# VHH binders against FYVE and coiled-coil domain-containing protein 1 (FYCO1): the designs that were tried, part 19

Target 1, 130 residues: FYVE and coiled-coil domain-containing protein 1 (FYCO1), of Homo sapiens (Human) (q9bqs8r1337to1466)
Amino acid sequence: EICLLKSGELMIKVPLTVDEIASFGEGSRELFVRSSTYSLIPITVAEAGLTISWVFSSDPKSISFSVVFQEAEDTPLDQCKVLIPTTRCNSHKENIQGQLKVRTPGIYMLIFDNTFSRFVSKKVFYHLTV
Short names: E, the ipSAE of ESMFold2; O, the ipSAE of OpenDDE; V2, 0.75 times the mean of E and O plus 0.25 times the DockQ between their complexes.

## First folded at step 14 (VHH; framework vhh_8h5u_2)

Design s2 (from r5 with Y54T F101Y; at its last look DockQ between E and O 0.01; V2 from the best seeds 0.00; counts 0 for: pae O 9.1 > 2, placed apart)
Fold by OpenDDE, look of step 14:
Structure s2 (fold): chain B 130 residues (1-130), chain A 123 residues (1-123)
Amino acid sequence: as target 1 above (130 residues)
Amino acid sequence: EVQVVESGGGLVQPGGSLRLSCAASGFTFSSGSYAMGWYRQAPGNQHERVAIITSGGSTNYPDSVKGRFTISRDNAKNTGYLQMNSLKSEDTAVYYCAVDYEYEYGDTWMEYWGQGTQVTVSS
């Protein structure tokens, strides 16, 4: 599933800390994912026991979503542990939500993959909690 | 060390215009991969991205500012800009410039934020 990212273009990387996420308001943040590209939200977690929760929608049409665990920043994406395999989400019809419990400190990377869409860029509206 | 510094904020009347600048140092817009965004935070609200531009030139705006705000960059001056037209009272906020910069291809990315500049829209 992650192999698609190797041939795709990274548009943006939006790193977040636990403290930053904890300070999120009630509103969603916007992430633009250009056609034929993917975007990353790496969340650096220093301690175990936390729960990372996400809610997102997309417009227009669907987006592929994945979560991987990166032990260190220098670990290649294709060597990261897949926690949630790349899945096409109909996030334009309903909100997609999920969560994971942090068992190991490291970088938990949310991947919004639009590489399958050759001509349509997507807006992703997401909210995170810890 | 990478630094970004905002300027150009101020007090304007509704319907007025402002042009914000984001002077970057420690990296160049003419080389490497990056994304630059303008964010704003009003009292009691979270940060809202109002514009983004990638090194490839792709731009995007939320509906709240689309058609009124324009993001751009000048590689020669190593400066980003936010042109804000038809300003409204709800645009009042501290505006921040943020840059995600790729140090090594597909490897190390860092995000840098400025200290912000106050924009007040009031009659």
Scores: ipSAE 0.009, ipTM 0.207, lowest interface PAE 9.1, mean pLDDT 89
Fold by ESMFold2, look of step 14:
Structure s2 (fold): chain B 130 residues (1-130), chain A 123 residues (1-123)
Amino acid sequence: as target 1 above (130 residues)
Amino acid sequence: EVQVVESGGGLVQPGGSLRLSCAASGFTFSSGSYAMGWYRQAPGNQHERVAIITSGGSTNYPDSVKGRFTISRDNAKNTGYLQMNSLKSEDTAVYYCAVDYEYEYGDTWMEYWGQGTQVTVSS
């Protein structure tokens, strides 16, 4: 079984509900990701059929991104599903857009992964819609 | 994932020379599409950049090593080198190789670093 999380240290966890995303506003929010760490946005979804959409950028350099699904908070890590494998995105030069359809209620974790970078911390500017 | 491994460190007397090697692997990009650099850290000091070579082959050095250190690269092997001549006690440090495919003008730090190799200059 392949590990779903990176070897780095979790820095920030920003849990959001569907209602909070529906009231996100028009601007971007900031998420700081120190070098050698990752940060994540767990989105708890109670009903299948929703589409979660994101747009993000980063500064000063790019960041890696993944999406994993956890059915419940105590689901063993080896039972979590990787929905989008870790991908280094060109997020420092353009907005990265994506979406996924919620087929199963649970926790959809957006992972902003800076574990590969030894000394360069990043700010992620993100906007979510449901 | 990108991996960087240094070699060639050791003990030398003042005025001596060493050549450090840097093996980079795990690249999925075209050969030579990244910058390489060497950094060093002595005990009690901050990291210092000592050499950069860009994807286009341009080099840059701080005054503290200019004329004594030479960075080079073999793009086909994803290997870089630091030739260090006329070594001084002040050059004693752990030397790190680093690579970065997003290196841009004015950047101080590269993203992918090795674990370092010790260089000691003493008599």
Scores: ipSAE 0.241, ipTM 0.660, lowest interface PAE 4.3, mean pLDDT 86
ESMFold2 (binder alone), look of step 14: mean pLDDT 78; pTM 0.799

Design s3 (from r6 with Y105P; at its last fold request DockQ between E and O 0.75; V2 from the best seeds 0.00; counts 0 for: pae E 3.8 > 2)
Fold by OpenDDE, fold request of step 25:
Structure s3 (fold): chain B 130 residues (1-130), chain A 123 residues (1-123)
Amino acid sequence: as target 1 above (130 residues)
Amino acid sequence: EVQVVESGGGLVQPGGSLRLSCAASGFTFSSGSYAMGWYRQAPGNQHERVAIIYSGGSTNYPDSVKGRFTISRDNAKNTGYLQMNSLKSEDTAVYYCATDYEYEPGDTWLEYWGQGTQVTVSS
């Protein structure tokens, strides 16, 4: 399945390694997603068998979330394999959590999509584990 | 994907009337809690909300347009409307339809916006 993003521009790309995620600690990190934009957290995974887990909230209001698999860094985002389709989450009212098991080495891209919001920028507070 | 598209804008004389339409897709006005609103922006000005209708049917207008503008929706057509009467030159602006099925009282903005339609009131 090919990833189809809404019209918008990339705000921030925050690449992470498995080791970096393993060292996250207990605190949440903050990701800013400007209105009409999306932000990416590409996670490079060299070994299969790992489980990537996420918990996030947003403020103000909701954020859309998706996960795609990028075979290589030069693979366009819209050609990446969709693992979790884009869904507007109730992340401003409750924590959204999920996980996936890594089947194939590559880049697992967490997408926080605010392209649907014309004027409201969002802060995403997220925590990751591997 | 939720989309809203405005139509019905144009040139009218002062005192005239105009009816704007907002066709919504990817979201239905017949279900859930939501709000739909009309905003306008004149050159050099900020956006002004000129009307809002909530899923329950209640409406709100600023004093600038109260008594002249009426917001409504047709659930069967999934379309919102803004009836503008007694138009004034100061009503000249780009008018935007906006909606949000996650609207909560006190929210400053609705999330989904159209591209806008020009309304010009001039003799």
Scores: ipSAE 0.836, ipTM 0.923, lowest interface PAE 0.6, mean pLDDT 94
Fold by ESMFold2, fold request of step 25:
Structure s3 (fold): chain B 130 residues (1-130), chain A 123 residues (1-123)
Amino acid sequence: as target 1 above (130 residues)
Amino acid sequence: EVQVVESGGGLVQPGGSLRLSCAASGFTFSSGSYAMGWYRQAPGNQHERVAIIYSGGSTNYPDSVKGRFTISRDNAKNTGYLQMNSLKSEDTAVYYCATDYEYEPGDTWLEYWGQGTQVTVSS
C-alpha cells in the first residue's frame, strides 16, 4: 500500500539536496509530466530549521500538487506523512507559491500529479529556494 | 476528487434510441470555464468526441452524429445526458463522459473521464 503516494504511474524522479537548491540558479527549471502519470522532486534535508520554498506554473493546463514527508529512503510506506494534501491548483494561469519549515530531517517530496488527466500531458516550470 | 460515472448503455436495434447519463461529483456545474462532453471508442479506432456542451449552454457535434445526438445537462442534479437517436451499427462503441473546469475553445481533450458504458447496435 503506497502512502497515498500516487495510485498512477511514476514518470520522473528529480532528487535534489539542500546544497543543490541553494545553487539553483536564476529562473525556472522544467519537469515534464505525461498524462495519467505523476512526477516528483524528493528533497533530502539533513538538518531541521530550514524553510523550503517553491514557485511553480504549468502548461498547457493545471496540475495537481502535494507534499509528502518520508523520514528516510527506507521508511515503510505507512510512516510517510502527507503535509499538503493533493489539490489541483490554478497553475496554468498563475504562479503557485508555498513554503514549509523543516521540523524533522528527512525527505520532503514535492509531487506533481497528472494522474487525473486522461490525455493532456503537462510541463511544470518550477523554482526552489532554501 | 472530480469523478464522472456513465450509465444507460446497452443493446439496441438499428434505428433505435438510447439515453446515456453522466453523474458528476467532486465539483459542481456553475459559472466558469467548464465544459461537459461525450467521447466514444470503437475497437481498433481512436477516441472521437461526439458532443460537447459549454458553460453558457452552447453545443457542438461532429458531422457523423449531427442531428441524431443531443447533449444536455441538469446543473441541479450535477448530471449530463446524451440522447442518441437513429442509431446505426457504426455507433457501436464504448461511450465516455468527460468534463473539465479549465476548458478553452480549441482544446481537443476534456481531462476528467469516466470508465465508459458499452453501446451495441445490432439486430
Scores: ipSAE 0.274, ipTM 0.687, lowest interface PAE 3.8, mean pLDDT 86
ESMFold2, look of step 14: ipSAE 0.273; ipTM 0.674
ESMFold2 (binder alone), look of step 14: mean pLDDT 82; pTM 0.829
OpenDDE, look of step 14: ipSAE 0.625; ipTM 0.850
ESMFold2, fold request of step 25: ipSAE 0.131, 0.196; ipTM 0.580, 0.626
ESMFold2 (binder alone), fold request of step 25: mean pLDDT 79, 79, 78; pTM 0.798, 0.803, 0.799
OpenDDE, fold request of step 25: ipSAE 0.770, 0.760; ipTM 0.903, 0.902

Design s4 (from r6 with Y54D L110M; at its last look DockQ between E and O 0.07; V2 from the best seeds 0.00; counts 0 for: pae E 3.6 > 2, placed apart)
Fold by OpenDDE, look of step 14:
Structure s4 (fold): chain B 130 residues (1-130), chain A 123 residues (1-123)
Amino acid sequence: as target 1 above (130 residues)
Amino acid sequence: EVQVVESGGGLVQPGGSLRLSCAASGFTFSSGSYAMGWYRQAPGNQHERVAIIDSGGSTNYPDSVKGRFTISRDNAKNTGYLQMNSLKSEDTAVYYCATDYEYEYGDTWMEYWGQGTQVTVSS
């Protein structure tokens, strides 16, 4: 998990606020994850008690998904607290959904990891709610 | 059956340009699961990847050819290309087109190679 992120290249970081997520509407957003790379969606949360929910699919083929808690922006990714360990998701066959309850203010980072794929870039279609 | 066939090689002077083609059959580049790369092998050397374009169209080049070589695909023709500019004597090699198909989890893939085309850069 940590090793893959260290060796992989960051494709894109898409920072979001709670207010931005609240204004998502019903449509999914698209995230491109190049082969051998990973992408991040850091969500800055100022208040405890919120619930972050996600639904995503990928095309083509699978994507690995993880959620980590970053106490500060300067905290290295490998030192962040793992909330959901990296898991291969068959998100091309079915939608993957999940949620977390915010217990501590900070940055909750959704990681879409495609570092395992040498040749296939993925489109991730995601929807978030708070 | 998956096949790739290279063409466009030849003799050019230093500083010249050459465009290689890779005609693919048995599959389509637009399927979303294929990457295409160009490799070269000079006498006495191992195979070197000089360009790759992944399924999403992202490209990568080693420093030895970066800024001089450009890989591309024409999905309508199901053909890959390597545009080589500012050619040097050290670019002399047999150039191969390779197509990679990645399976479900990325841990398994198949690679298909052509027979190669000779590129000679000499004054």
Scores: ipSAE 0.518, ipTM 0.811, lowest interface PAE 0.8, mean pLDDT 92
Fold by ESMFold2, look of step 14:
Structure s4 (fold): chain B 130 residues (1-130), chain A 123 residues (1-123)
Amino acid sequence: as target 1 above (130 residues)
Amino acid sequence: EVQVVESGGGLVQPGGSLRLSCAASGFTFSSGSYAMGWYRQAPGNQHERVAIIDSGGSTNYPDSVKGRFTISRDNAKNTGYLQMNSLKSEDTAVYYCATDYEYEYGDTWMEYWGQGTQVTVSS
């Protein structure tokens, strides 16, 4: 479980390992993010050098996205290093692609942030590769 | 982050008028490229849309307020207004300003909402 919440409420946490991403399968997975909440995909990485890639879209409207680095499992979210600052994406109109190269072992958290939306819940369709 | 703040609520007698204001800020796109709206909620009820104005000034109202309420906007100030005339006790509610740059007519809700301003119509 994460130690602290950001503004808004954590809805769901979908932890993955590098091996689970390597065997992600075809197609996209779905993540439901209620209005006024955020959801996380923590990716635990044991070794530097690999590249984590993502593609996502959302329905019915856009969602915000960020990536933070958590050095240890008990590090509060607000103390994590920001790798990609929170950005509202045009994810309902197009696929959003990105990647990061792992330079330090630890937990790389993909954050799907719907805390700005008062009433519009989102489905995020995502695909990860490593 | 986008924020909106309402003002102008209060107590008024039936048949009276009020003018609400909505100040919007925090956009990363050009001013006026968003829709503004007003919603209301009485205790125990669902939210109800009462007025929409798009970036071009086109307006939409439900039958419950059409002809009595008028939405307008001042794009230079990023401010919207709701003129409420011929108020009825049924208009008693918290009124919320909302805004959205992805809004299309037919959507039920805008995404960014203020904290609300109370309007009470009572004799």
Scores: ipSAE 0.289, ipTM 0.662, lowest interface PAE 3.6, mean pLDDT 86
ESMFold2 (binder alone), look of step 14: mean pLDDT 82; pTM 0.830

Design s5 (from r6 with L110I; at its last look DockQ between E and O 0.02; V2 from the best seeds 0.00; counts 0 for: pae E 9.1 > 2, unsure alone 64.9 < 65, placed apart)
Fold by ESMFold2, look of step 14:
Structure s5 (fold): chain B 130 residues (1-130), chain A 123 residues (1-123)
Amino acid sequence: as target 1 above (130 residues)
Amino acid sequence: EVQVVESGGGLVQPGGSLRLSCAASGFTFSSGSYAMGWYRQAPGNQHERVAIIYSGGSTNYPDSVKGRFTISRDNAKNTGYLQMNSLKSEDTAVYYCATDYEYEYGDTWIEYWGQGTQVTVSS
């Protein structure tokens, strides 16, 4: 029922596991999001109880952000649960922080959505922790 | 959602005039500090800004259109305009209205764009 990914073209998919996030390092990583596209970070979580935290910024302008839950890798897009609805963030002016407690094992997709922008591509600088 | 829709394009002979309109929705110009600009793109070229008006009323134009084009806005009608006089063949392009919240002075990267209106100057 929720068609969060139908309005634009997927550009980059950066799959991560809990172990990879635990060894993320001290800095930010970069994710490019071309105009009229979205990019996403699927986080595969095997056990409930942990908290996924993020900090991100963008350059040169804002990015939209959402979080959806995919129960298994073969779950249809229409069946994904929206955990954080799409919100345009002033991420070019300040760091955007957030977290989710994992209540159900599965795939937690962080979506960096630039589909509203016809002409301005963005770079997202992100840091994740668990 | 912030949205703008252009109108007023068409076919005109050299030396003629057109007035483009930009109808804004999802916000009101009076509700905040919004900049509004007009951009154009001919096939094979990058976008060129041809006019910008800031919330305080300041305007800017490139030399290619200065003296011929005039940007204005009517906050009561939530509408912007581009008056284009003394049109030349090189003015042929798709014209886009664009707007964004004016968070910092001098920020010319405006993210909200319309679908464009075609202007063709041909004899």
Scores: ipSAE 0.012, ipTM 0.296, lowest interface PAE 9.1, mean pLDDT 83
Fold by OpenDDE, look of step 14:
Structure s5 (fold): chain B 130 residues (1-130), chain A 123 residues (1-123)
Amino acid sequence: as target 1 above (130 residues)
Amino acid sequence: EVQVVESGGGLVQPGGSLRLSCAASGFTFSSGSYAMGWYRQAPGNQHERVAIIYSGGSTNYPDSVKGRFTISRDNAKNTGYLQMNSLKSEDTAVYYCATDYEYEYGDTWIEYWGQGTQVTVSS
């Protein structure tokens, strides 16, 4: 069945390299996700064997989170391989953490989806490690 | 009751134009609609999104209709539109208007679809 929200409005892409992530330090970065939008953090990985780890919180209220694998930049989002299905996270109550092992070089895209919220924009505080 | 009703379909010659309308009732686009889209379905085919407009005003079109179709929304009239120019025989289909509506409380949304309007492009 067709879902309009699944084709939601992209707010922003924050592309990151492995080297950039390695330089994150201990602090969290902030990502603003406007109501009715989603944002992407595509991570370009050139080699297999790495582990991408994430921890994030949101404020106010929850955020939906997903991870997909994009084999090429021009691959549509809906054609990407889903690694972690979209899940509503109570990341305002607790930190959400996870990780994945990179088995195939490519683009690993973290999706912060706020399309479910018509009225509330969210700040996502995230930290990444590789 | 929430309802979406399409109109404006018909028979047109190739190269012609049509303007479809989507009248929504039971809710307002401005109050809780994240997106409104036009979809079409030809016999034996799946639904194809031909246009979408988001609450922020941004639009998206597939290459098949880009430059020929224009989606718009009039919140004051609570009506969506699809201007179709340079129509081709391949554009023949039933056209549906779809919109999602999020209730103010509960973070619950529902998609509403019209019954469709037939567009036939034939010489």
Scores: ipSAE 0.091, ipTM 0.493, lowest interface PAE 2.0, mean pLDDT 91
ESMFold2 (binder alone), look of step 14: mean pLDDT 77; pTM 0.774

Design s6 (from r6 with Y54S T108I; at its last fold request DockQ between E and O 0.69; V2 from the best seeds 0.00; counts 0 for: pae E 5.0 > 2)
Fold by ESMFold2, look of step 14:
Structure s6 (fold): chain B 130 residues (1-130), chain A 123 residues (1-123)
Amino acid sequence: as target 1 above (130 residues)
Amino acid sequence: EVQVVESGGGLVQPGGSLRLSCAASGFTFSSGSYAMGWYRQAPGNQHERVAIISSGGSTNYPDSVKGRFTISRDNAKNTGYLQMNSLKSEDTAVYYCATDYEYEYGDIWLEYWGQGTQVTVSS
């Protein structure tokens, strides 16, 4: 599962908690994803029942996106569950939005995957809510 | 995922011709809904664009190969071609095919690349 997402080099990991997302503020944050790499936003959730929502876009071209679930920090990567399989999104031309309902506590990793691109690095502009 | 495979490289004499082929697969859109291009790199040099063809058939070449190289495509086969004529020693390089379904006119770099095929021009 997760090995498909690790074919390139991990560039940036931006860990967030539910409280940090609740205090996200207005506007978007930036995440740079160099060509041939991927970057992660791991979201630690202590309580089931909430909904994590995202909106993102990218520049200058589109990026791939996936969501995986890791039960705990020490869960081996090959035991993570794929919740949204890797999908090349039209994020250059439109905002991509989605959500997931948290059914079990753990780490919900949003993955911005640019491993398919030989030469084009991307900036991802994202906004998260809970 | 998108994949491309080059073929047709080899050793040719100066002034000779060679045709490279590029087989593309893994698109989520209908055949021909992508751009194709060719790039080259000699050892120790930067990658250089040598040809791009849009899904609609519009082509673009740098001055260094214009008039000598011709890109074409067969949408039914998901295959592109680079006809190289009047080859010179300076054309010696690894040639890469690339594709992209987000091509806009003026883009230099396509995103999906093959592993390359060697072209050597020598006596």
Scores: ipSAE 0.296, ipTM 0.688, lowest interface PAE 3.5, mean pLDDT 86
Fold by OpenDDE, fold request of step 25:
Structure s6 (fold): chain B 130 residues (1-130), chain A 123 residues (1-123)
Amino acid sequence: as target 1 above (130 residues)
Amino acid sequence: EVQVVESGGGLVQPGGSLRLSCAASGFTFSSGSYAMGWYRQAPGNQHERVAIISSGGSTNYPDSVKGRFTISRDNAKNTGYLQMNSLKSEDTAVYYCATDYEYEYGDIWLEYWGQGTQVTVSS
């Protein structure tokens, strides 16, 4: 299934490795998602079998979240395989949790989509584990 | 997906009246907590909220339009309105409808905006 992002621009791309995620500690990191934009957290995974887990909240208001698989770096975002379709999350009221098991090496992109909000930028507080 | 579309803009003489409409889809005014508002942006100016109405029916207007503008909604038609009376040249702007089902009292900005409709007040 292909899920196209709404008309908007990429705000920021924060690439992470498995080793970096393993060194996150207990604190959450902050991701800024400007109004009418989306932000990406590409996670490069070389080995199959591990599990990527996420916990995030947003402020203010909700944010849309999706996960796609990019087989190669040159694969356009709209051609990536959708693993978790874009869904509005009540991340401003509760922590959103999820996980996926890596079956194929490649790039797993967490997408935080704020393209629906014309003037309200969001902060996403996220924690990852592998 | 929530969408709002404005209509009813146009050219009007000073002292005239105009009624803007905001058709909402992907969300119903009859359910849950929300706010619907009207904003405007005049040339060279920032966006200004000219009216807001909550799901409970509470309304708010800035002094610039108070007594002249009235915001309302028709739940059956899922449409919001802005009745604009005694229009002035200073009211010339692009008018935007906006809505937010995550509205909290005190919020200035709403999440979902329309494309806008031009209102020109001129002799």
Scores: ipSAE 0.757, ipTM 0.898, lowest interface PAE 0.6, mean pLDDT 94
ESMFold2 (binder alone), look of step 14: mean pLDDT 80; pTM 0.811
OpenDDE, look of step 14: ipSAE 0.538; ipTM 0.819
ESMFold2, fold request of step 25: ipSAE 0.127, 0.174, 0.180; ipTM 0.579, 0.597, 0.615
ESMFold2 (binder alone), fold request of step 25: mean pLDDT 80, 81, 81; pTM 0.813, 0.821, 0.820
OpenDDE, fold request of step 25: ipSAE 0.280, 0.562; ipTM 0.670, 0.828

## First folded at step 15 (VHH)

Design t1 (from s3 with M36W; framework vhh_8h5u_2; at its last look DockQ between E and O 0.73; V2 from the best seeds 0.00; counts 0 for: pae E 5.8 > 2)
Fold by ESMFold2, look of step 15:
Formats: structure tokens, sequence, C-alpha cells
Structure t1 (fold): chain B 130 residues (1-130), chain A 123 residues (1-123)
């Protein structure tokens, strides 16, 4: 019954609030994702109705991306919901854009997944809006 | 998830032959830029690429195995192969199949790797 199976190690967790995203600034921020690991940005949303938008790229090669919903900080693994299934993106060749509408308060985790890569670490350059 | 599984390793005498197979799943090879490769690692050494075949059919081998190893593929079966002839003790290593459905010539590492299969060349 596990809806989300993650192999590999968590490297970096960058929690953000809606207010921090609203004050994100003009440029991209950087997130390093070592080979065979994943990193994530948990976004805590207190009220439904928001749209979370992202733009990202990576260097030197592609990264996988998913979005997972966690109802609360202690939500059991089998109760997290996959909102965007893991997709390997050509983020080293083009900016990847997307958005989702928040339908339920909770934690929306943007996952930058490099677990498929044995040797190539990536830098993710991202910009978020709400 | 993409999976890669090697098979066909074992113990052989010097001068012998071995054929490694690689089964991949979780994607399809369409027209475009992809590759199959074989890498090896002996204890205490760095990984070394010993063969690569690109989507266009061109191949590359290091001098240490050129003329002895031949890479091939059957993309309809999602399978890659390494024929290893005239094996030497120096070929003893764990051999890894690797593949990528987004690979361009000039990249150093293929991204999807198997767990490896042991090849031992001795007495």
Amino acid sequence: as target 1 above (130 residues)
Amino acid sequence: EVQVVESGGGLVQPGGSLRLSCAASGFTFSSGSYAWGWYRQAPGNQHERVAIIYSGGSTNYPDSVKGRFTISRDNAKNTGYLQMNSLKSEDTAVYYCATDYEYEPGDTWLEYWGQGTQVTVSS
C-alpha cells in the first residue's frame, strides 16, 4: 500500500512558508543534489485556494521531479499522496515550469530526485511563486 | 522506475570468453539520443567505461579492451550485451551495465546502472 517509495538518501531539506515564497525575490535560488540522493522543498500551506508555481533548471544534467502532499508533519509514509509522479526532466536544456492549485491545507513537497544517477551531482536553480 | 539488471558473469580461465547480458525496463527507446554502456570496477580502482554504443550504432572502446570486447544491443527487447573474448587476469572486475534514454556523445557517465555482475579471470 505504499503510494510513494523513495530509495536513496535525503540530502537537503529547504522548508518554505507561503510568506517566504511571496517574498522570494527576483532571481533563482540554488539547491545542490548529490548523486544518488534527493533534496526537497516542503511548502507549508495553511489555507486552500493558492496556486504554487515553479520554474527550475539544472546543471550539468537532468533531474527528476515530483510533488507529494503530506497532510501534517507526522503523516505516515503510506498516507502521503503523489500529486505529480516522478518525471525525469530535461532541465539542463530548458527551464521546466509548472503549477498546482492547493486544494487541501498541508505540506506540498517539491522533490528534486537524483537517486537514479550513480555519479552525476546536480545543481537545481529554482524560482517559486504563489 | 527505470531498472537495469546484469547477468552472465562468472569464473573463466585466461584466454576464455564470456557474454554479459543487460535487461532494462521502465522506459522505451524511441528515436532520439540514447546509449548503452558497460563499465567495470576492480577493487581499489575507479570505474572505467569499457564499451559504449550510441543510438546511431557507433561504438567506442578504450585501448585496453579494443578488439577483444564487442558491445551490442536489441532495443526491441530492451537488452544490451557485451561479448568478452581473450580474457586476461586484468579484466577481473565487477561489470556494470548502464543505459540512458537521454544521452549525447561527449557526456561522461550514463545515469542508469545495474547492481553489477562479477567477472573473475584466474587459474
Scores: ipSAE 0.112, ipTM 0.550, lowest interface PAE 5.8, mean pLDDT 85
Fold by OpenDDE, look of step 15:
Structure t1 (fold): chain B 130 residues (1-130), chain A 123 residues (1-123)
Amino acid sequence: as target 1 above (130 residues)
Amino acid sequence: EVQVVESGGGLVQPGGSLRLSCAASGFTFSSGSYAWGWYRQAPGNQHERVAIIYSGGSTNYPDSVKGRFTISRDNAKNTGYLQMNSLKSEDTAVYYCATDYEYEPGDTWLEYWGQGTQVTVSS
């Protein structure tokens, strides 16, 4: 049994569409994740066959990262399908990159989890492509 | 999942001694740049790091506890310790064990914390 998130508060949701991601350009965006919290980037995908790619770094120190699939907007996070299990990433030392192919339309949520850190808030710098 | 659990706190008279223990699980301290630390927070005060031991074995203490407190660890048991001698009333606080396997020199905080154990020094 894999627990996706530790006990913590949701900091922020940054919902994105495929078109918005396509317009990101080359610059990274910033996401603040307060200590003992997690933040979400829900990506709504209407069609299958797309590839969502991500690159991110964090400062200071590491961030935990996971990807889950939410079939419906009202589906609780703990009932979402885990695509990439939560893993602490040394994203402060090197860029972390990955991708997934969309097989089913729905919401693909990138989770930046800082619930493990009691006192250290993190900035996540991320870039997405689709 | 990393877990940190403190034990050994309690009530002690001034001049007395206590030994705190910290059991960590979820990772091992066999390699890398890891550290154990102890923090304390007295009522109305900020958190204060009272001891840290680095992967190489070196230690650091603030002047407030230097010579009285000793941090150590047993990597085989994944356990950290804080020996507190010559305790004073001003040492009364909640003591927290913290650890991290990705410590970098100069980091103020360790990432993984326990829930804390109360230490009360009173006559």
Scores: ipSAE 0.749, ipTM 0.888, lowest interface PAE 0.7, mean pLDDT 94
ESMFold2 (binder alone), look of step 15: mean pLDDT 80; pTM 0.797

